# Ledger of designs, part 17: VHH binders against UDP-D-glucose 4,6-dehydratase (TGDS)

Target 1, 355 residues: UDP-D-glucose 4,6-dehydratase (TGDS), of Bos taurus (Bovine) (a6qlw2)
Amino acid sequence: MSVAGRAESLGPPDSFAKRVLVTGGAGFIASHMIVSLVEDYPNYMIINLDKLDYCASLKNLETISNKQNYKFIQGDICDSHFVKLLFETEKIDIVLHFAAQTHVDLSFVRAFEFTYVNVYGTHVLVSAAHEARVEKFIYVSTDEVYGGSLDKEFDESSPKQPTNPYASSKAAAECFVQSYWEQYKFPVVITRSSNVYGPHQYPEKVIPKFISLLQHNRKCCIHGTGLQTRNFLYATDVVEAFLTVLKKGKPGEIYNIGTNFEMSVLQLAKELIQLIKETNSESEMENWVDYVDDRPTNDMRYPMKSEKIHGLGWRPKVPWKEGIKKTIEWYRENFHNWKNAEKALEPFPVQPPFV
Below, E stands for the ipSAE of ESMFold2; O stands for the ipSAE of OpenDDE; V2 stands for 0.75 times the mean of E and O plus 0.25 times the DockQ between their complexes.

## First folded at step 6 (VHH; framework vhh_sonelokimab_d1)

Design k1 (from j2 with V62D E64V; at its last look DockQ between E and O 0.01; V2 from the best seeds 0.00; counts 0 for: pae E 21.2 > 2, placed apart)
Fold by ESMFold2, look of step 6:
Structure k1 (fold): chain B 355 residues (1-355), chain A 124 residues (1-124)
Amino acid sequence: as target 1 above (355 residues)
Amino acid sequence: DVQLVESGGGLVQPGGSLRLSCAASGRTFSSYAVGWFRQAPGKEREFIGAISGSGGNTYYADSVKGRFTISRDNSKNTLYLQMNSLRPEDTAVYYCATDYEDKIWYTSTSYDYWGQGTLVTVSS
């Protein structure tokens, strides 16, 4: 695709150069991608497919909802009859597959739901896309498929060693997607990203949850010691990575979308308390942290080498200080972006893990 | 226009002590927090500790807590890092940093202004 040559250009509304399906588009990352595609590619039709689960909100798309190159379709990728009809009627050229169940702690409780949505749903989608002769299919995966490490950095050739049901479902889905390249040379691309943060994230994840708790005068809930670390990418940096892969990604390839930035959960809580409660007092900060029952947590790191996507010209450029301040500001005004957002503030239930 | 200058680095035997200084020109420290970071060969910059603008609060990374002490002398626009019980793994280039806010950042990329660094080597 040639984003530079068609910026600000607008052809006839019903004459589109390409039609792009984005699954999960009312969700977190995908909604930022849709907004960017709609604004930057006015000659492309952007089709948002979402079943509108509890993490989704059409408010995420409010600024572009009336654009002529945007279309929302409510549906479930697990419904194979619906998906087949969708590809027959919408003449889709490119698929960006974001739809997934993503909450790691929840995957220990509802593991078969994760298998159904992430594995079966992806298989339905890639099969239909192949039958319809789609030009490019991008599957959005996760760095968690590598498994954790204390010292090893993972590149795209590293074996998958998932250690939780969410990561296992994504790894299995990758296998189905990759098999269409191996058998048919169907032009798939797989991306594996670090954790993403920013506006539109349902506040059950650590960054928006801590922000929302503190903004509601409640304590940050730390599982374990809080010394576990994660790498965090700001949403607009990740969108730029997906645009780079869309333009320059090669069929059959896997691209890590990573960052060297990392932060422990405890350091995150301390920064957020300082920023939101406007205090440097150590004893005040201790008043805003509470430790909850130990449960399945992952203390391993997920360091990735991202040389392949760096070679395509992408690097993260939003500093943490800017990204987190924008995120705090967004939740101050938009906590009710989801109907029952207050439910996300409750502690996650502690239960024995089973697969 | 702000210049940060670290000094006091050198060679120290394990178990020894060293005091680093961070001096600022152009602006006073009393309005903003200052952080200390270190970078070992082949590693990313690591947060060591920080002090608030008022000097009332100090923060330390777990790896140095109990061994390092941060203090400040606002009359000299100077911050000090007292390093005790030094270990070979403390070998690194030590930096002070600020972003002209009274905020403590644990991440090096959150700071806009850095000194050139001072090398501390801990070996027999």
Scores: ipSAE 0.149, ipTM 0.668, lowest interface PAE 6.7, mean pLDDT 86
Fold by OpenDDE, look of step 6:
Structure k1 (fold): chain B 355 residues (1-355), chain A 124 residues (1-124)
Amino acid sequence: as target 1 above (355 residues)
Amino acid sequence: DVQLVESGGGLVQPGGSLRLSCAASGRTFSSYAVGWFRQAPGKEREFIGAISGSGGNTYYADSVKGRFTISRDNSKNTLYLQMNSLRPEDTAVYYCATDYEDKIWYTSTSYDYWGQGTLVTVSS
């Protein structure tokens, strides 16, 4: 009696409910976003598009690299042919656009590169997304598009007044993204976040740079007086904000993602020195600080109102003391995740603006 | 060093079928994704499709979707391209490529290793 093995009908390949394209996913914030999406949305296919620039690391995604609902594609958003083909083949439903040149100091020297990547690249991407009839397109912008202010808090209706090439490029890209809403009612959402800190960030920004310098028994380099302040959000809180916007954000709207936690660069340095060098002596702290020339333009602060996103139910949750300790610990073990991490610790040469 | 060798090209009539093979050597075949490209005379190299190292994921260009199928046999270190319903526009030299990682690229410049190619001619 030959047991006829029932050919289990291979059910149709388990069609994912949605396909989400995340650009810049081997970067900082986007990598956290991808990890969260992959883990929390098993029925979504998460497609990571990244060109793997100097600040990118696939190590940021090691925890989910073998998941079935995760794909990595290497590519450049500035390649219009590539982007078109990507949308044709991957059937994208949602786009989260994080890919950008982001280092402000570098933008003074390589301004055209920033324009090309952040403006032209975004234009290519949003155009392709529109053609593909994507159901939602989230553009990740920055609080720097508002310019600096000492007294005024910026809301989503405040005019864009960027003061550096990076901010200018991000602001210009916003205009292109918004134009698709205005012209076609293409479902775009723009976010403007404060500074983000946490694991996975290339150590060229102030927090990871200071941490890494101190951990290598080097001094913190403070630009100017160090009295400039920034608002700092922990990476997981920002991810939650994006998830909130993804779920509840209205097409055609802008959302500030800010925090009331504000700290000067000088205070930041002192605090990190205390935590890493385990000293409370002011005299000892001074031994770990060097002052260097300021940026050509350096805004003092970027105060933002975040009531709009609060209305959607988002609040920052992670206290500074907790987030910064976690961050310090991560860099102790993961500084070498980038091939050129040591280069990031060098003082950025203030090249005179090519005028 | 990874070596790729394409085979199976030839003359076929419109509407016909052809199966190409790409034999890989030098590294663990299952550890990297492999792509198919083609280049017609006077045209740029075009992405056809790719398959992940495990074979679990396949990607196709719209121009070949539904007609071409990519598969692999990791035990034989071989990649396949089954081409059905061939058209004169499919006439090209076909290449397999890899970057030694389980990454998929749609651009030819992103691949480090290429075969010599095999010519496919679709003509009545």
Scores: ipSAE 0.000, ipTM 0.260, lowest interface PAE 11.4, mean pLDDT 89
ESMFold2 (binder alone), look of step 6: mean pLDDT 82; pTM 0.833
ESMFold2, look of step 9: ipSAE 0.000; ipTM 0.124
ESMFold2 (binder alone), look of step 9: mean pLDDT 82; pTM 0.830
OpenDDE, look of step 9: ipSAE 0.000; ipTM 0.258
ESMFold2, look of step 11: ipSAE 0.000; ipTM 0.136
ESMFold2 (binder alone), look of step 11: mean pLDDT 82; pTM 0.828
OpenDDE, look of step 11: ipSAE 0.000; ipTM 0.252

Design k2 (from j2 with V62Y E64V; at its last look DockQ between E and O 0.15; V2 from the best seeds 0.00; counts 0 for: pae E 23.7 > 2, placed apart)
Fold by ESMFold2, look of step 6:
Structure k2 (fold): chain B 355 residues (1-355), chain A 124 residues (1-124)
Amino acid sequence: as target 1 above (355 residues)
Amino acid sequence: DVQLVESGGGLVQPGGSLRLSCAASGRTFSSYAVGWFRQAPGKEREFIGAISGSGGNTYYAYSVKGRFTISRDNSKNTLYLQMNSLRPEDTAVYYCATDYEDKIWYTSTSYDYWGQGTLVTVSS
């Protein structure tokens, strides 16, 4: 993260057809979205707002940093005076709200920070966007708001039943966003995605963490039995889903962005050990796995139906084998994309349940 | 140019009390929040509490709630941490930190300015 500098002249605000604010744009998913918007919409001004916390990196945006239709603003969505000024001066037409604290294990330790950023920050942002008469506000939520299920698939009408502080904060933030539709018909859209993987993900999450541990000759740490499963969606497929919702999503609606691809944490570890350590030896593979105590809650599955977004013409198209190969290669070359990447390899505490 | 200086650390028995100070210089002290962090051997720095610039709001980690009290004296540019009912698990180097904004961050990487730390040892 460098001192902000402008390499190219920018036209006045009225020289662009639309002005799009992307919060959290130096983060994982949002950086891929910004690159696509900048490249695909040269007549739109794409404004990246990020406070540059430990999960963020401006390196994620280097390929488009000098484009005439790209602008970075450093700021915090929790600063209501700054956010008000931003909407008054930048003439924002569309908001894509990605900024959040996202790590489930950290949410058991740092729960109030998740409430502050995810709930209060979202409320500040949607209030300012409504006051400024923004024409579309997309809130990026998570499948975890549904809670876990062994056998029930969730559609967008299913009740939210979050089971951890991260998911609870996202569910609460959805309530604030939806209330602006209910009260004012402010054109909000909510997306709930499966777990996303790919380049730019800070390596505290399971896929990049296992990749990075193995590349540093350390064992994968499995929480509990490792039989819990997640649906994993590659970053470029998710960006295409967000573009589809931006173009075709109806105000007031919620869209699941999911995949039928599902993998247990144990199966994930075994595949990564084979790919990175290049071994078929069962005894050697067992040496690369440690088991640790489970989290206070650890949902088994988040199965989702995605028929609404399929009806808009989107389906995931990157197969796991292709996506994970690209991801492994990226981390081999880019582990130091973040200053504190080595700290992501340390275990997070697991607090026992109260009895 | 800007300095934060912790003092008051030492050895104390379990169940005892200790008061730490953090002396600040460089900017108007009342205009920014200050946090307390600690780092036990072999662990990352962890948030233990913070106080707003005015002193009107205080925040505490669950592990210290009810045992630790943060206060500030803006006329002396000094922040205090009163630690009661100390446990061996409280053994750590204690730091005060700020980013010169009236905002509270729970992660150590969000703060730009740190003191040198003061060691607290809780042992029989």
Scores: ipSAE 0.000, ipTM 0.109, lowest interface PAE 23.7, mean pLDDT 83
Fold by OpenDDE, look of step 6:
Structure k2 (fold): chain B 355 residues (1-355), chain A 124 residues (1-124)
Amino acid sequence: as target 1 above (355 residues)
Amino acid sequence: DVQLVESGGGLVQPGGSLRLSCAASGRTFSSYAVGWFRQAPGKEREFIGAISGSGGNTYYAYSVKGRFTISRDNSKNTLYLQMNSLRPEDTAVYYCATDYEDKIWYTSTSYDYWGQGTLVTVSS
């Protein structure tokens, strides 16, 4: 059944207190954000813009699809004419920009696509938002813009030193967004989050991929030694961070959204094997792990300071043990929410086969 | 439904050349990225290369780079693989594959449609 979004006659735009554009809303984090906004802010019109790429799923939004204060628009942020028209017609007050190519491994192969979508697309969007005199523009960036560090924690003043095409594209986009603040005092806010896990994530990233592999009686594929560590935030905590920034974030400022919870990829694999295969045997765990060549560039860790956003009253709340169990359970039932989700389970060569 | 039919396979001597074709049927061939794969006996299917829908971008596996060239004629709905400087290790069944979108994949499971394949044997 083609959920042809009934263009119900949106009552006069004047009935909502705010109109919020969320890009990439059929994705992972953004879908949680939209659900939260729609449920908690009935006086806000939430406009979801998504081009519905391979990692997007409208099923992520099924719970709110029929709400009166929710609208889905299929479109590409790289289409400057479309974006301009969108701002003219939808009278947008706030923009939350999540739309991006995000798979680091793909970025090595499709670097120009990442540049086009993440940099040019963001530039188009922020330009249109500026022309439309949007009251707040939040750009969602990543901790990867700092590059890797073993010993130093990054704060919001730390220089950007991206080590992969994805991070580079995100960093470049930040520059464009920030330029609007510098030049026009356009009210932009940039966030830089650690890794996020939870429901609704396309299973190409490490956590959903390992979960799904194990649930399908396949082995976890670890790149290199698996000693690289990541900080993991549960999706709902990250949404709360965005809400905090939306409410209290200062224009022209950057906010790290991090956690002290850090885990290696190897440890992650072991824990997931224990939880999903219900074994504590080290020998048995080894049967569920394969090692492959490492990425050309793989940062060991992304330690961040989050004192700035803590000052706004945000803290992560969901413990790892709770979040990961919820996540595992969700994927057991929802793995096929994406078209050809099984494709994501294939090993991604660390080295692109093409030079 | 997209149908793919490979042709042009055969026996060739080491150092020789061969040109494979893949005829596609269906709508809007130019909108789809198409790729070449090969499978040797007892081995997994291996990515060879791919070309974007417009033909503007080509990608090659390191193992064939500089020797193989992928092209397409959208007016004829045909994909080509020019193979030069062939080696015994190039012996395999060659497959063309396509996705629904202009996306390049190097994993075989990422493609939705496959041909039946054409055998290439490189032997003295």
Scores: ipSAE 0.000, ipTM 0.226, lowest interface PAE 14.4, mean pLDDT 89
ESMFold2 (binder alone), look of step 6: mean pLDDT 83; pTM 0.840

Design k3 (from j2 with G56R; at its last look DockQ between E and O 0.01; V2 from the best seeds 0.00; counts 0 for: pae O 12.4 > 2, placed apart)
Fold by ESMFold2, look of step 6:
Structure k3 (fold): chain B 355 residues (1-355), chain A 124 residues (1-124)
Amino acid sequence: as target 1 above (355 residues)
Amino acid sequence: DVQLVESGGGLVQPGGSLRLSCAASGRTFSSYAVGWFRQAPGKEREFIGAISGSGRNTYYAVSEKGRFTISRDNSKNTLYLQMNSLRPEDTAVYYCATDYEDKIWYTSTSYDYWGQGTLVTVSS
């Protein structure tokens, strides 16, 4: 059965060709992946494992929640007894591991929570998956593990040099995942993606935060000069990359999932102000921007080479102009997607919802 | 069909000035914004600035603010780029571009329609 293909028919309701565990499935990227898997692979059972933290919403899955090949399980990957029981009872064939704490600013305040969830939780999961003889384990990492550079582009062989606690926890988790390949030839694959944007993203991240602030008549807060840049990849392009890696990725390998599209935070704010407030003047744009002190560290760029995944036949398809307009419209209609969305608009979250 | 045609490029001495023109045809010129970009050999297209359809507002790259001035004459369907205090690093092909919206995009990949460009050479 090919990835991205539709099976012609299902067998009896209780029989499935594969059982796929997606951790963090009520979150941003993973929810888009689940929707695609449920719709395109009706002969696969798709199991969503999520503890439903503040960034999660089961509304992200409403369009497929009644499908016979979809199942939600609430649980915490840090609970080793629960995770072992899960693998014993659900007969999982494939793991897509998205669950993580991901907020960079919060990681400077709550660094040990990031270590616990991202490192310990991942180690629990990969150990249980190996013991259960899962046939493929995909760990979703980040371009931030490379550290950042003004000039050098990173390929998958580049050393990891993370500069913040979030990136450090992801790099450490990669080491645990890779050790199962090195020691046991357990079939793991690691992906490292550029920043992703699109519907379902909790509005603490820069793109949805600026959109939501402007739609609520509030200013964009820019850390430092705003000249730092990020590569932004639209959610559906990332899902296609994960599907490509699922089908064609080789065990033990690492795949960068990147884009040449690059934008500074200041350029992003200016485009969003123009699109949302419909203002054309530089002086009017200044009314919608505030500058605040920079973070303790703030990498300027994360340039990546993505030739490996291009060789598998994947390239990003969604142009920025198209993706950002769709994203703006989604938040206009769906700010209430999370019960605590209003707290994401605060300048710096000192009491996140999960405390 | 719609066309953008740049002109006014040439050879200039350091410290000199040039005025580039971008003539538009095919659509009502006053209904859309137009941007200026430049491209040095072997480099990506670089945003210089843009002007709204009405000419009411102008936008500039931070690095070029103060040296370059964008204006338009909607009665002649023409956009202008006045470049002063030119330096050898300003040597490039200069383009005007639009996507037929009255919106400014700072990234070249967001513009659908481009002129053929005009070469500006500043003696080194």
Scores: ipSAE 0.127, ipTM 0.633, lowest interface PAE 6.6, mean pLDDT 86
Fold by OpenDDE, look of step 6:
Structure k3 (fold): chain B 355 residues (1-355), chain A 124 residues (1-124)
Amino acid sequence: as target 1 above (355 residues)
Amino acid sequence: DVQLVESGGGLVQPGGSLRLSCAASGRTFSSYAVGWFRQAPGKEREFIGAISGSGRNTYYAVSEKGRFTISRDNSKNTLYLQMNSLRPEDTAVYYCATDYEDKIWYTSTSYDYWGQGTLVTVSS
């Protein structure tokens, strides 16, 4: 007598426990966040707001595109009227703000655009969220707000000393977000993460760019000496960090999301060449590297302390060897997910500083 | 070159239903995502939704999940838009579009191939 498991009548689709707005959801990290939320929290309505800029891809969300607890809205956070209407109509409980211009090289050329999107847009969003009495607002920032350091590790109390327009815009946006806590005790949380790598990233950043160049039998372009180091977190680990902060993060607090794994750009290039070209020959590896002019400002390191979030129970789990292999494999199949992915592989012209 | 031809437009009463079709030719239809757009007089062209080449994934930009449904029949090289519970504000020329690189966009300017459109008028 096969107990026909009574399909519990899913109550009327309309009663979600929470409604979560994720901005920039067609991007890199945010897309992983959305996928995770939709899959793991079926009682949450996940609303993806994205303007679908050049680095965005709806393919990042294909796995959940038909889910009942997922909604996509195309829009610009810089449109104050639109944002206000959005909050009025969608009854948002939680906001995860990922939407930003993020390409540092581009920020030197289009600095005002970065200010407009990252600062003004964030201000519009947090204001609307406050008016709507959102229960939690998470602003996603970057370790770059601390500036570069060779010897000192940054904690959440370290001063912001950004050295590029991107970092400056993110830092400025933090100030606006934090002001709502100070003035209104609006429940904001700020995160500052190290570099993230994994699937779904537009191939303009160092890891996806090098992977894609090599997979297309092109050389890696190293800026300067390549001795600058970055800390790299795998995308799924970062998502877990955000989930941790969402659950356990205290309003008004900042959380660094870092890792002890550090690698120079040169070492990164070598490792990727070894993995993709299947060579251990130093001479052969040299054939796959070109050196180009350095950025106007290029910080050597961003060392961070992450003890605060560790106290919440989060640790990075994915080893580099595993994460990078998964990433390489993904780009073999998914490089063309973006219309202009090939353009991303071109050396970024170091425009002379506007004197 | 991809050719797209919309059909099925017409006059419908509020609350009515209409099914639009888009016939595609020139390329392997199943290899490309296709989308629906509409443009009302004096308004910008807006994204309705899109469907992947395989038909497995659908994307809807409009909060009207449930009112509009996109489907495709790759054996017939045809895209469909089922519209239910139509409203006067749905009055527009409806277009199907496809991208040369099989990408799905919400922005109309990103698509390379367009049909001529079919007019839908919702009026009592």
Scores: ipSAE 0.000, ipTM 0.212, lowest interface PAE 12.4, mean pLDDT 90
ESMFold2 (binder alone), look of step 6: mean pLDDT 81; pTM 0.819

